# Designs tried in a protein design chat: VH-VL binders against q09693r1to98. Part 15

Target 1, 98 residues: q09693r1to98
Amino acid sequence: MKILASSTNYVLHNRLSNSQYEDARSKIVNFGGEFTNDAAKADYIFVNYSQINRVRRELRTIGTPLETCVSCKLIVKIDWLNEPKESLTPGNPYVIWH
Below, E stands for the ipSAE of ESMFold2; O stands for the ipSAE of OpenDDE; V2 stands for 0.75 times the mean of E and O plus 0.25 times the DockQ between their complexes.

## First folded at step 5 (VH-VL)

Design Q50 (framework fv_patritumab)
Fold by ESMFold2-Fast, scan of step 5:
Structure Q50 (fold): chain C 98 residues (1-98), chain A 118 residues (1-118), chain B 113 residues (1-113)
Amino acid sequence: as target 1 above (98 residues)
Amino acid sequence: QVQLQQWGAGLLKPSETLSLTCAVYGGSFSDYYWSWIRQPPGKGLEWIGEIDHSGYTNYNPSLKSRVTISVETSKNQFSLKLSSVTAADTAVYYCAREYSDWGYFDYWGRGTLVTVSS
Amino acid sequence: DIEMTQSPDSLAVSLGERATINCRSSQSVLYRDNNQNYLAWYQQNPGQPPKLLIYWASTRESGVPDRFSGSGSGTDFTLTISSLQAEDVAVYYCQQYYNTPLTFGQGTKVEIK
């Protein structure tokens, strides 16, 4: 399925196992998305935790403060990739920031 | 000054459920992740899992089927339950704070020795 | 999982001499995007919980004596005690926080020669 078609996606690697990271990358590509190693180019950033302040801190350390990220649309819990039936909109329960 | 106080069962029989609680005093609770770490007598440290104030958890895969960490944010407390214990679960159990959510630990509880024997 | 291996398992050092402990990770703990090593060191005295000494591989925790220093990058890390004092007799652990599960080395026991 192509539910991520035309999206550029970043996975926040720290705090993930290598298996979880590679699985997420594979699923993003399988669902039609582009994978990027540059968070500043991402439409969607996938994370393995729910605390938005943790995301803000981690993105700041890689030079991509969330508040000033022009490309960043949504921060999404990584477990959405296990069963992506609903589109990524601010109302989706897997979206923790918009 | 941040202080972690922990308590719970000290002696268990095989197949029982371990239950420990950690209470946080003197600092912000909601801005951190909180972990449980154990140490069998004479051995090294094993991370069990972590929880934030919203109840989001990450567990060590080696223990995931048996472990539950829960949080009581109104009391600044978090708790560990480990089911189906065996002698291999005999250890000192520590609660600890993750500094700035990074995953290294700056404050630790004193530890609770849990012995599993028949 | 990232496996952390310390060497030696134990060492005996005379008072005032240098103690060196090594830690190797099974894969790099250097994060590509921020150029930081996700590596910490702890000291554990008998009957006590571990005490944080070093984080980000080389940053000394507040209150930790200057004789403790951390170095290294990627997969190879070193904790150095420049002039061993009697209070430094303890077990030392390295820890990675790059990936979950969080993992520790097996520990290095430092004792007086």
Scores: ipSAE 0.068, ipTM 0.742, lowest interface PAE 5.5, mean pLDDT 86

Design Q6 (framework fv_patritumab)
Fold by ESMFold2-Fast, scan of step 5:
Structure Q6 (fold): chain C 98 residues (1-98), chain A 118 residues (1-118), chain B 113 residues (1-113)
Amino acid sequence: as target 1 above (98 residues)
Amino acid sequence: QVQLQQWGAGLLKPSETLSLTCAVYGGSFSDYYWSWIRQPPGKGLEWIGEIDHSGDTNYNPSLKSRVTISVETSKNQFSLKLSSVTAADTAVYYCARDYSDWSYFDYWGRGTLVTVSS
Amino acid sequence: DIEMTQSPDSLAVSLGERATINCRSSQSVLYSSDNQNYLAWYQQNPGQPPKLLIYWASTRESGVPDRFSGSGSGTDFTLTISSLQAEDVAVYYCQQYYRTPLTFGQGTKVEIK
């Protein structure tokens, strides 16, 4: 059972190069997750941000304000995908919103 | 009554690093992003980048390789460093408040003229 | 990047007459989900920083005289000064905040005829 099994995942492209974005997508699939291009369908949103207010701004711009995202469970720093150490829970230091 | 006061280098030689600081008085510091915007003499405005109280930055890609914006939250200050300056960096530099998540600018510092000459 | 283009570059208007400044964005700054245009207007007097006049394309900032109005949607925007006063002699800039990098128009200089 892979660590992202049964999750739908979105990567916020902002602050990522195209190669970083595709690398993140590949890692999500490799860890057992499904990838979506629709943030409103995501359980987890991976971002290259440490500050949640910036993420809120960018999600608003793409039509998925956090306040109205019913599917969204966690906003996770993209660095977690490099070497997942612990499961994604609100206490995980890579989780910046829950 | 939000007031932005700015200071720093006025005259630089090519290849040096520009350093400016902006201090925020009155109002909330931690609820906003804070930007640097420049204006070459007789020309238009160019956004350089923004920072919030936690140190989260976003830079104009055209300047990203040379720009660092930092914050000193205990002093309600943020600073701009621009490396490897050339005559093209001669401009009035403004600090300004981003209106929360929307990034239009409701308060501005007075501006600092930076001249880069040999 | 979203490119902002203003027209005209300079405008001479008699006191009391209407001044109109146009701003065009290279792509839409209207966000359909919130039905807002991410467009602001600034006034800059010589030797001073820009002053916010209008945000959300048509909302006037507090303290800005009602002779200033903004209109337009999508890619085409107008700033109107209904009756030019002497203190309105300035350079005016539009700005989009729909996407980063934030970008400004090149400016329109308003002078008395």
Scores: ipSAE 0.015, ipTM 0.663, lowest interface PAE 6.1, mean pLDDT 88

Design Q7 (framework fv_patritumab)
Fold by ESMFold2-Fast, scan of step 5:
Structure Q7 (fold): chain C 98 residues (1-98), chain A 118 residues (1-118), chain B 113 residues (1-113)
Amino acid sequence: as target 1 above (98 residues)
Amino acid sequence: QVQLQQWGAGLLKPSETLSLTCAVYGGSFSDYYWSWIRQPPGKGLEWIGEIDHSGSTDYNPSLKSRVTISVETSKNQFSLKLSSVTAADTAVYYCARDYSDWSYFDYWGRGTLVTVSS
Amino acid sequence: DIEMTQSPDSLAVSLGERATINCRSSQSVLYSSNNQNYLAWYQQNPGQPPKLLIYWASTRESGVPDRFSGSGSGTDFTLTISSLQAEDVAVYYCQQYYSTPWTFGQGTKVEIK
């Protein structure tokens, strides 16, 4: 079983070049995850932010406020995709919101 | 009013480590990112990196191997260290505030001229 | 990285005349979901740090005179000074904040003829 198996994943494009965005998308698929272009459908949202308030603001701007996202489980720093050694749980250092 | 006061050594020899500090007065420290930006004499601006109050950093890839930015939240200060300097690192170095959640810069320090020469 | 290119490198304009500075990005800085251009403009007077003039391509910073305006979308942006004053002699920089690393144009020097 791959580490992102059975998950639907979104990548917040802000702060990522087109190359970084496509690299993240490729890694999600390679780790067994499903990719979505709709943040409201995501279990995990990957971001190039360290501070949750920046993410909240950006999600409101694209019409998917974090407070109303029923599917959303975790906000995860994009760097986790470079070296995914541990499952995504609230205690993972790359998880900035749960 | 928000003021950024910066200081550090202005004259360095090749191979030394540059160390600059920026202190923030007035306004909120914890709600913003804080950046270092440099400008070689007569040339344009280059972003070095940014930090938030929790110590989370983002660096320009061109400088990442030599740059460390740190924060002292209790003092509302953040600092730049740039290792293994060469003449190419001669520049005016500015500290600046990223406006809220966006990385455009609304307040700047006065700048510190750093000269690297033998 | 997103490269920012300004034109012209220098511009000489008479007092009271219009000055126009262009900025081009190597890829779009328009985010379609919020319809915002992640582009700012700065003014730098000799011996001073840059000063923010415009953000979101066209929003004027508080305290900036209304003779300064920004326009454009996607990859092509313009800063206009409708009636140049002596205090406007400076170097102007555009900046993208769409994608890290944040990058600036090379600058446009505005001088009086």
Scores: ipSAE 0.023, ipTM 0.688, lowest interface PAE 6.1, mean pLDDT 87

Design Q8 (framework fv_patritumab)
Fold by ESMFold2-Fast, scan of step 5:
Structure Q8 (fold): chain C 98 residues (1-98), chain A 118 residues (1-118), chain B 113 residues (1-113)
Amino acid sequence: as target 1 above (98 residues)
Amino acid sequence: QVQLQQWGAGLLKPSETLSLTCAVYGGSFSDYYWSWIRQPPGKGLEWIGEIDHSGSTNYNPSLKSRVTISVETSKNQFSLKLSSVTAADTAVYYCARDYSDWDYFDYWGRGTLVTVSS
Amino acid sequence: DIEMTQSPDSLAVSLGERATINCRSSQSVLYRDNNQNYLAWYQQNPGQPPKLLIYWASTRESGVPDRFSGSGSGTDFTLTISSLQAEDVAVYYCQQYYSTPLTFGQGTKVEIK
């Protein structure tokens, strides 16, 4: 499946083990997405958080505040990658910021 | 500056539900996550789970089927329920503040000893 | 889960001497993007809750004496007490906050003599 076609994707490593992080990277590529190590270039940022303020704090520590991220479209819970049946839109229950 | 006061039942029988409450005084409640951590007598620390003011929770997978953490934001209180207790749940239970959005703990409650008789 | 292992389980040190305790994580707790180690150290005196000593592997919490220092990166960390005082007799725990579940080491008991 190519459900992430034409998207650039970043995974916020915090709250993920190294194996979970690599698994997420592999799934993104398998679903047609491009992976980036630069959050500032991402369309979608995948996170293991439920609250957006926690994500905002973490992104500030790596120099990529959400408030200044021009490319950023959605912050998505990492669990979406396990069963991506619905497209990523603001109404998707795995999307915590748009 | 910040104080955590905790209370709840200290003696339980096997199969009962543990219920503990933590109240936060001073400082901001809604800007932090709040955790429960336990310590069996003579042993190390085990993180149980955390909650924020909106009710967003993260639980230790080893306890997830038995644990519920809830919040009463208007009272600056959060509570732990642990179901189906056994002697293995005998421990001192602490509430603690996760510093900002990093999960290290800068303020702790005094602890509540919970004994489960078998 | 990231497993935290401390060594030794107990350590006896004379007053005024250097104490070192080690902590190993089963996986790296260094975050590459901010170059920070998600590791904290706590001191627990009998009958008391743990007290935060160090966070980010080497940053000393406000009010913690200069004799306490943290070092290390990735998977291997050390807490050093440069000159042991009587009030330093306690159990010390390391904790990773890199990923959930949050995990602690088993503890190192520091004793005099």
Scores: ipSAE 0.015, ipTM 0.674, lowest interface PAE 5.7, mean pLDDT 87

Design Q9 (framework fv_patritumab)
Fold by ESMFold2-Fast, scan of step 5:
Structure Q9 (fold): chain C 98 residues (1-98), chain A 118 residues (1-118), chain B 113 residues (1-113)
Amino acid sequence: as target 1 above (98 residues)
Amino acid sequence: QVQLQQWGAGLLKPSETLSLTCAVYGGSFSDYYWSWIRQPPGKGLEWIGEIDHEGSTNYNPSLKSRVTISVETSKNQFSLKLSSVTAADTAVYYCARDYSDWDYFDYWGRGTLVTVSS
Amino acid sequence: DIEMTQSPDSLAVSLGERATINCRSSQSVLYRSNNQNYLAWYQQNPGQPPKLLIYWASTRESGVPDRFSGSGSGTDFTLTISSLQAEDVAVYYCQQYYSYPLTFGQGTKVEIK
């Protein structure tokens, strides 16, 4: 089933190869999600960091400060896309900010 | 001025555990990540891993099964342990500061030569 | 992993002449969202730790002489020393910080001709 149905998704490119980035984008689409180039419009932002302070700094670098991102719901570790076993809720271990 | 001082065992036998410590003087400790980088004699640089003041780590996957980096924030110190050493682990080991948390390195320790021999 | 390849392995340059060192990444280190290249250059003198020269491909670290400059984007990068001085005899390394694990080039040794 399409576990990302009706979601708008952004992949934070930092620390990903181009092949990992395209693989993540492909998986998001296959799980029913839509891809956006504007992090501020995303429901889920996929990142390869575990440390929220690093994610916060990187998002500021691209003009999308996490603390002012009104439409952003969750920051999610990109590893979740390999085997999505449960939905993206704040209790999910791959969710690092909510 | 920021200064990194490092120390630890310089001579090891195969199968032993390498243990090195780095102490940071001057400047802020908690605002940065801190890395270990090694250089075998006459060769290039290999990143080992990094840690922040809260103990969050990232390791080079090639070494992850053998490496542990730990932090003692109250002393502004971080340490490297590398288990099951072999002659291939002979290198100068450097501690370094990650500049502005983007993982390029603006301050380096002087280096510790670690020799693994029978 | 992103592999960093430098060329040449060594070069000999006369004092006052231009030295050019190349660095190639196996994958792009340009982050499209911020248009930044995640590439740094280091200088290592014998018996010393590496010293940061350049970050973000072209930004000089404070205190680094203006004869050092970095250029390039994506996969191809160049470090230029416009007028080689005696203290510039060293091994130079490029480093990517785009993707884990962090990786360095094999080094380029600069010698006086």
Scores: ipSAE 0.037, ipTM 0.710, lowest interface PAE 5.2, mean pLDDT 86

Design R1 (framework fv_patritumab)
Fold by ESMFold2-Fast, scan of step 5:
Structure R1 (fold): chain C 98 residues (1-98), chain A 119 residues (1-119), chain B 113 residues (1-113)
Amino acid sequence: as target 1 above (98 residues)
Amino acid sequence: QVQLQQWGAGLLKPSETLSLTCAVYGGSFSGYYWSWIRQPPGKGLEWIGEIDHSGDTRYNPSLKSRVTISVETSKNQFSLKLSSVTAADTAVYYCARVEDYGDYSFDYWGRGTLVTVSS
Amino acid sequence: DIEMTQSPDSLAVSLGERATINCRSSQSVLYSSNNQNYLAWYQQNPGQPPKLLIYWASTRESGVPDRFSGSGSGTDFTLTISSLQAEDVAVYYCQQYYSTPLTFGQGTKVEIK
C-alpha cells in the first residue's frame, strides 16, 4: 500500500527500542513515504507519546523545535503504522493524532 | 505539602552498584518528572537523569552507560542504580521533583544521601 | 550540552549592600514560542539541599523574599540581592532547563565582608 505516498516522515526515537525505530522506518518506506532525519522537514512526525508537551520538549532537545516546522501537518502515534486503514487527515500539528 | 524521603547504602567499594530509593509523600506522582542529582563534597551539582510515572527516562549522556532509573508507581517510589562505581562517584545524591514540561524548576528536594566509595 | 558559567566564583558583600551574581549559557535558553527563558536560580546552605529561588529567569518562587530578583534573557542572566542579610550567606547556582542534559553553573559563594 502507498498510503504515505508523496509524504516526508520523521520518527521520534524516544520511547522506542532500536528495533521499533527501524521497523517504523521500514513501514514508512513500504507505504510509499520518504524518511527524513530532520524533523523540521517532515509532513508527519511519528511518536510514542500521548502528551504533546513532552513531544515539544524532545524536539527542543534535538535542536528542532516543533514551532520551526513549516511543513508539519500532523503528530501521529506510532501505532498507526501497525494498523493503517485510512489516509491521515491534516490537522493541528500541536495535537497528537489518534 | 510534598515530601521526598530517600534512603540507600552509603558506603560502597569500587566496582559495586549504588542503589538509592526516593519515596514521595503528600502529592501526586503523575504529572511530574522525578530526578536524581549529585554533588561531590565541596563541588557543584550534576544532573543524573529523570523518570516519569510511566517509566519514561532521560539520562545524562556522561552517565548513560552506568545509570538506570526505575519507578514503582503503586508505591510512589523511584530508584537509582549506578553500576561500576569508583571514588569519582563519591557525592551527596539528591532526589528532586520537576513539573512535567510546563515549569521545569526543581521545587522539592530530598534531604540527600551521602555515598562514599572507598576501598 | 549547554554549559553554564557563573561569575564571580566568590563574592564578599557588607550587610545591607547589594550583591550581584552573573550567569552565562553557551547557547540561548529562550524558547521563542512562549517567550520564556528556561533558567532557574538556587540557594544552598551548608548541609542542606538547594532551594529554588527564581524560575523563568525572573519569577520568584513562593516564599522567597523580594530582595531576591532575577533578570536577563537569552544567554546572560543576573541574580541580585538588593540588601544582603546574614541568612543569605550561601552558595548560589544557576541552572538551565531548556534542554537535556539539565546543567548547572559552578556556583558562586556569597560571604559577608
Scores: ipSAE 0.014, ipTM 0.658, lowest interface PAE 6.6, mean pLDDT 84

Design R2 (framework fv_patritumab; at its last look DockQ between E and O 0.60; V2 from the best seeds 0.00; counts 0 for: pae E 5.1 > 2)
Fold by ESMFold2, look of step 6:
Structure R2 (fold): chain C 98 residues (1-98), chain A 118 residues (1-118), chain B 113 residues (1-113)
Amino acid sequence: as target 1 above (98 residues)
Amino acid sequence: QVQLQQWGAGLLKPSETLSLTCAVYGGSFSGYYWSWIRQPPGKGLEWIGEIYHSGDTYYNPSLKSRVTISVETSKNQFSLKLSSVTAADTAVYYCARDYEEWGYFDYWGRGTLVTVSS
Amino acid sequence: DIEMTQSPDSLAVSLGERATINCRSSQSVLYSYNNQNYLAWYQQNPGQPPKLLIYWASTRESGVPDRFSGSGSGTDFTLTISSLQAEDVAVYYCQQYYSTPLTFGQGTKVEIK
């Protein structure tokens, strides 16, 4: 199965150009994942951030505080999509929250 | 005690680029976010944006197209550039430390008055 | 943006009397996860940068006198100076750090009556 099979995925647009955002969306689909426009429905949230507190603030800003999303499993640095050599697990170096 | 010292040109013509620098003394530069905040004369405060020592930046959407914040980590310094200034950009500009990455500011520079006239 | 509105715009209080400053946010700044209000108060003396007084709505910064206290939750907050001193003549600002952009109230000028 593809590396993102059976997952629902959201990309936080902050600090991404429109082309970077579209590229991330395409990679998610190419890896077998479903894309969502609603962070609250995602299993994985991809972000261009290294600090969880900034991600929490931006999720509050868009009206989807992290703690209201019961489906969220991992928050992942977006660079993982460029070379997904290891499956997404809590121990993956690109994971900043689980 | 942490001390923030700031400098840069205080008088600009319209269309020029504002450039300010803030240096951090007496404390750690790493592990904090650093912000620029401005205050037009006799008016309130506007957050411009922030930077981490790694170079990660976040800007107020109202200014995003004109603002660049950069860091010189080896010198414990960070800088503000604001392009295409007008009289509306006349303000006292402050640098400040974001305490423990929460978004409130415990140390401030003394401010630099920047006047835009022609 | 979360709009921060202070009242009154100015306040005249006799020395030793109580000063009360109100701050209202257009959206709640209470984060349910940690049960914290993302609200700070600053004092700005003429010609000086702002000085942090209170964070998390009610926690005094180190070195801030006990006469300063903060209260409130959600959208409505209060800064109280229990016994006004001459050095407390300043402009006071509230600030939210719940969401981006970070925003400040318009300020409340406190003067001696």
Scores: ipSAE 0.161, ipTM 0.780, lowest interface PAE 5.1, mean pLDDT 90
Fold by ESMFold2-Fast, scan of step 5:
Structure R2 (fold): chain C 98 residues (1-98), chain A 118 residues (1-118), chain B 113 residues (1-113)
Amino acid sequence: as target 1 above (98 residues)
Amino acid sequence: QVQLQQWGAGLLKPSETLSLTCAVYGGSFSGYYWSWIRQPPGKGLEWIGEIYHSGDTYYNPSLKSRVTISVETSKNQFSLKLSSVTAADTAVYYCARDYEEWGYFDYWGRGTLVTVSS
Amino acid sequence: DIEMTQSPDSLAVSLGERATINCRSSQSVLYSYNNQNYLAWYQQNPGQPPKLLIYWASTRESGVPDRFSGSGSGTDFTLTISSLQAEDVAVYYCQQYYSTPLTFGQGTKVEIK
């Protein structure tokens, strides 16, 4: 089973080039995940941020405040996609919010 | 206690690249976002972008194609480059510290007047 | 982008009298999670950088005289100077930090009448 199987994934494109964004999308699909353009539908939101207050600001900016996101389970650093060795759980060092 | 010192070229011709540097003294550089903000003569303030000590940046979309902000963490410095300048880029440029990552600014540099003229 | 609009553009007030500056955001800057308004006020004296006066709409920055106060919520905010002093002649700016890009009002110039 691929590591993102049965997950719906969103990439916060702010702070990513178009090529980085497309690379992340391709990796998500290759790891078995479904890609969505609607952050509110995502199980995992991938971000190029280390600080949760910046992520919250960007999610407010796109009209999907984190605290109102019904399906959002985890906020994950985008770097995890480069070498996904362990499952996405709250204890994973790439997870910055749960 | 915290002091931001800034320097760089003050007079440019159209099409040149603006280069400014800000150095942080008297406080921690790491753990803060650092911003560039400009003010055209007689006008209001425009946020250019921000950088974290790790090198992570975010730029105002209106300027993103021309802006590069970089850090030299070992020197507690960050720099702004704005390419392809025009007379519309004439402004006082400020560096500033973002307080606790919220997005308001508690310390500002003195400002550098940049004039773009033919 | 959240557009910030200040009124009036300029204000002339006699020494010792009350000065009131308004700021309106094009959308709410109140965040329900922490019940905070992401709104700051700055004072800019001629030839100087802006100085932080108020953050979270109503919290006064350390060292700022108590004659300065901020009020309002959501989209409508006010900066009040209860008794204008000579050193208060400056341009005042509101700023939202609710969303990116960070945006400022156009400024309100306070002058002695």
Scores: ipSAE 0.601, ipTM 0.882, lowest interface PAE 1.7, mean pLDDT 91
Fold by OpenDDE, look of step 6:
Structure R2 (fold): chain C 98 residues (1-98), chain A 118 residues (1-118), chain B 113 residues (1-113)
Amino acid sequence: as target 1 above (98 residues)
Amino acid sequence: QVQLQQWGAGLLKPSETLSLTCAVYGGSFSGYYWSWIRQPPGKGLEWIGEIYHSGDTYYNPSLKSRVTISVETSKNQFSLKLSSVTAADTAVYYCARDYEEWGYFDYWGRGTLVTVSS
Amino acid sequence: DIEMTQSPDSLAVSLGERATINCRSSQSVLYSYNNQNYLAWYQQNPGQPPKLLIYWASTRESGVPDRFSGSGSGTDFTLTISSLQAEDVAVYYCQQYYSTPLTFGQGTKVEIK
């Protein structure tokens, strides 16, 4: 079971390159998910940073999209798009729990 | 213990490109972000940007258009390029290690004075 | 950007007396997620790079004397030297790492009266 879910809204952090953005978008759509540019409507936020604390810092920098996201559950590193849901544990350094 | 050694040209003319390199010794290069910070004579500190061993970079927006930070992991080195320099870029430039990934700096190079004059 | 403002710009204190440096951030650097203040203090001697003294607003770096202490939360922070020593003459900087760009205070010069 992959991280992605059908009928779920996903948003990507703007720091992604065009190629990374399109790749992630394609994966989301192909899996039956929906891509949105509005973090407030997203269930998951995907980012492309090396370390989790940098992800947190960037979220703080851009005004913590999680605070404006009513339905957001997780922030996940983009490299983990294809990982199984079983990898979504509190100890995973690539996942921020909301 | 960790030591940062830095080098580069210290005298530039306006419009030239500043180029500095920092080498890391006595510690792991991976697992840390590495920053460049500058200090004009008699003034405070300005963070320029940082880089991870993977090449992931963050720049100060005030300098982003002119700054390039690169890394050469095989040598445990990272570099700073600042294009189109002016007198305002005259400063002591420091390389530094971020403590883990937080954003405060526990190890510093000795600094390199770069003077821009016509 | 988060602006860091220190006060005073310079401070003269007698040996053995308390030195107090204030730092104010234009925005809170307290992260509600982990309840940590993303604030550090540095000491800089002439011709030397800054030296880390305090991080997380109040945690002393290894090797830093007990007479140095950091306090505060949110937007207002204080570095205190309980009993000023001769070797404490330096410029002190606060720095936030709450958000990018990372920013420093303008510095406070501490001298012996």
Scores: ipSAE 0.155, ipTM 0.804, lowest interface PAE 2.0, mean pLDDT 86
ESMFold2 (binder alone), look of step 6: mean pLDDT 92; pTM 0.951

Design R3 (framework fv_patritumab)
Fold by ESMFold2-Fast, scan of step 5:
Structure R3 (fold): chain C 98 residues (1-98), chain A 119 residues (1-119), chain B 113 residues (1-113)
Amino acid sequence: as target 1 above (98 residues)
Amino acid sequence: QVQLQQWGAGLLKPSETLSLTCAVYGGSFSGYYWSWIRQPPGKGLEWIGEIDHSGDTYYNPSLKSRVTISVETSKNQFSLKLSSVTAADTAVYYCARVEDYGDYSFDYWGRGTLVTVSS
Amino acid sequence: DIEMTQSPDSLAVSLGERATINCRSSQSVLYSSNNKNYLAWYQQNPGQPPKLLIYWASTRESGVPDRFSGSGSGTDFTLTISSLQAEDVAVYYCQQYYDTPLTFGQGTKVEIK
């Protein structure tokens, strides 16, 4: 399945173990996505958070404020990678910001 | 040996603003989320919201329009304001903590403050 | 929101006998990548705040007697008190911390038969 084809993806490491982080990275690649270690280049940012304001704070802390991220399209809960049944659209329950 | 002490007004009239404060002793304020949780008499627990040491807040959507949580980091205190109260807001209010990046729930609680809303 | 439902609402058990409380979540609280259940249990005595008993569905908090045990995975969880003591008369709550808002079950009252 290539459901992330043509996307650049970032995983916010906060609240993830190293194993969870590497698992997420592998899934992104397996779904056809490209991985980046620079949140400012990402189309989609995967997070282990349910509330957007926590994500905004963490992104500011690493020097990539969401408000100034030109490339950023969606913030997505990491659990979507376990069962990517539906495309990533603003209406998807795993999408917490668009 | 962390201790949470709480205080605030116990008797309110409808339409008033509820104000409660929680002080943290014996532990670091940073690295935790500090929550308010309430319990109406004879009923279950409802999470109101949380704040961290930097003042970032997250509120239960059911209460978000009426809730403000603030922090005084220099005093290791955080406070709850709930506006436009009604009899439905009568409850014991607790402050509690959860570890930031911690993967389990509320390990320390305040003793609770009974708030009664009556005309 | 993840809804938490407990059963029964109240339970009467004789001293020394086993008490069993069930908790069901409307969505799975198991994170497959770490194989952990984001589920906690609390004990509340009259006039006191809740006290954490169990986290990660089955890990006992420090200082909690070994007669308390948690089990289950995904959506169905159980708190067991293997030999009820008088001090265990309390209301018990399950709580999920998988997603926000954090949510609790309605509570189960345990009393002596």
Scores: ipSAE 0.012, ipTM 0.606, lowest interface PAE 8.6, mean pLDDT 85

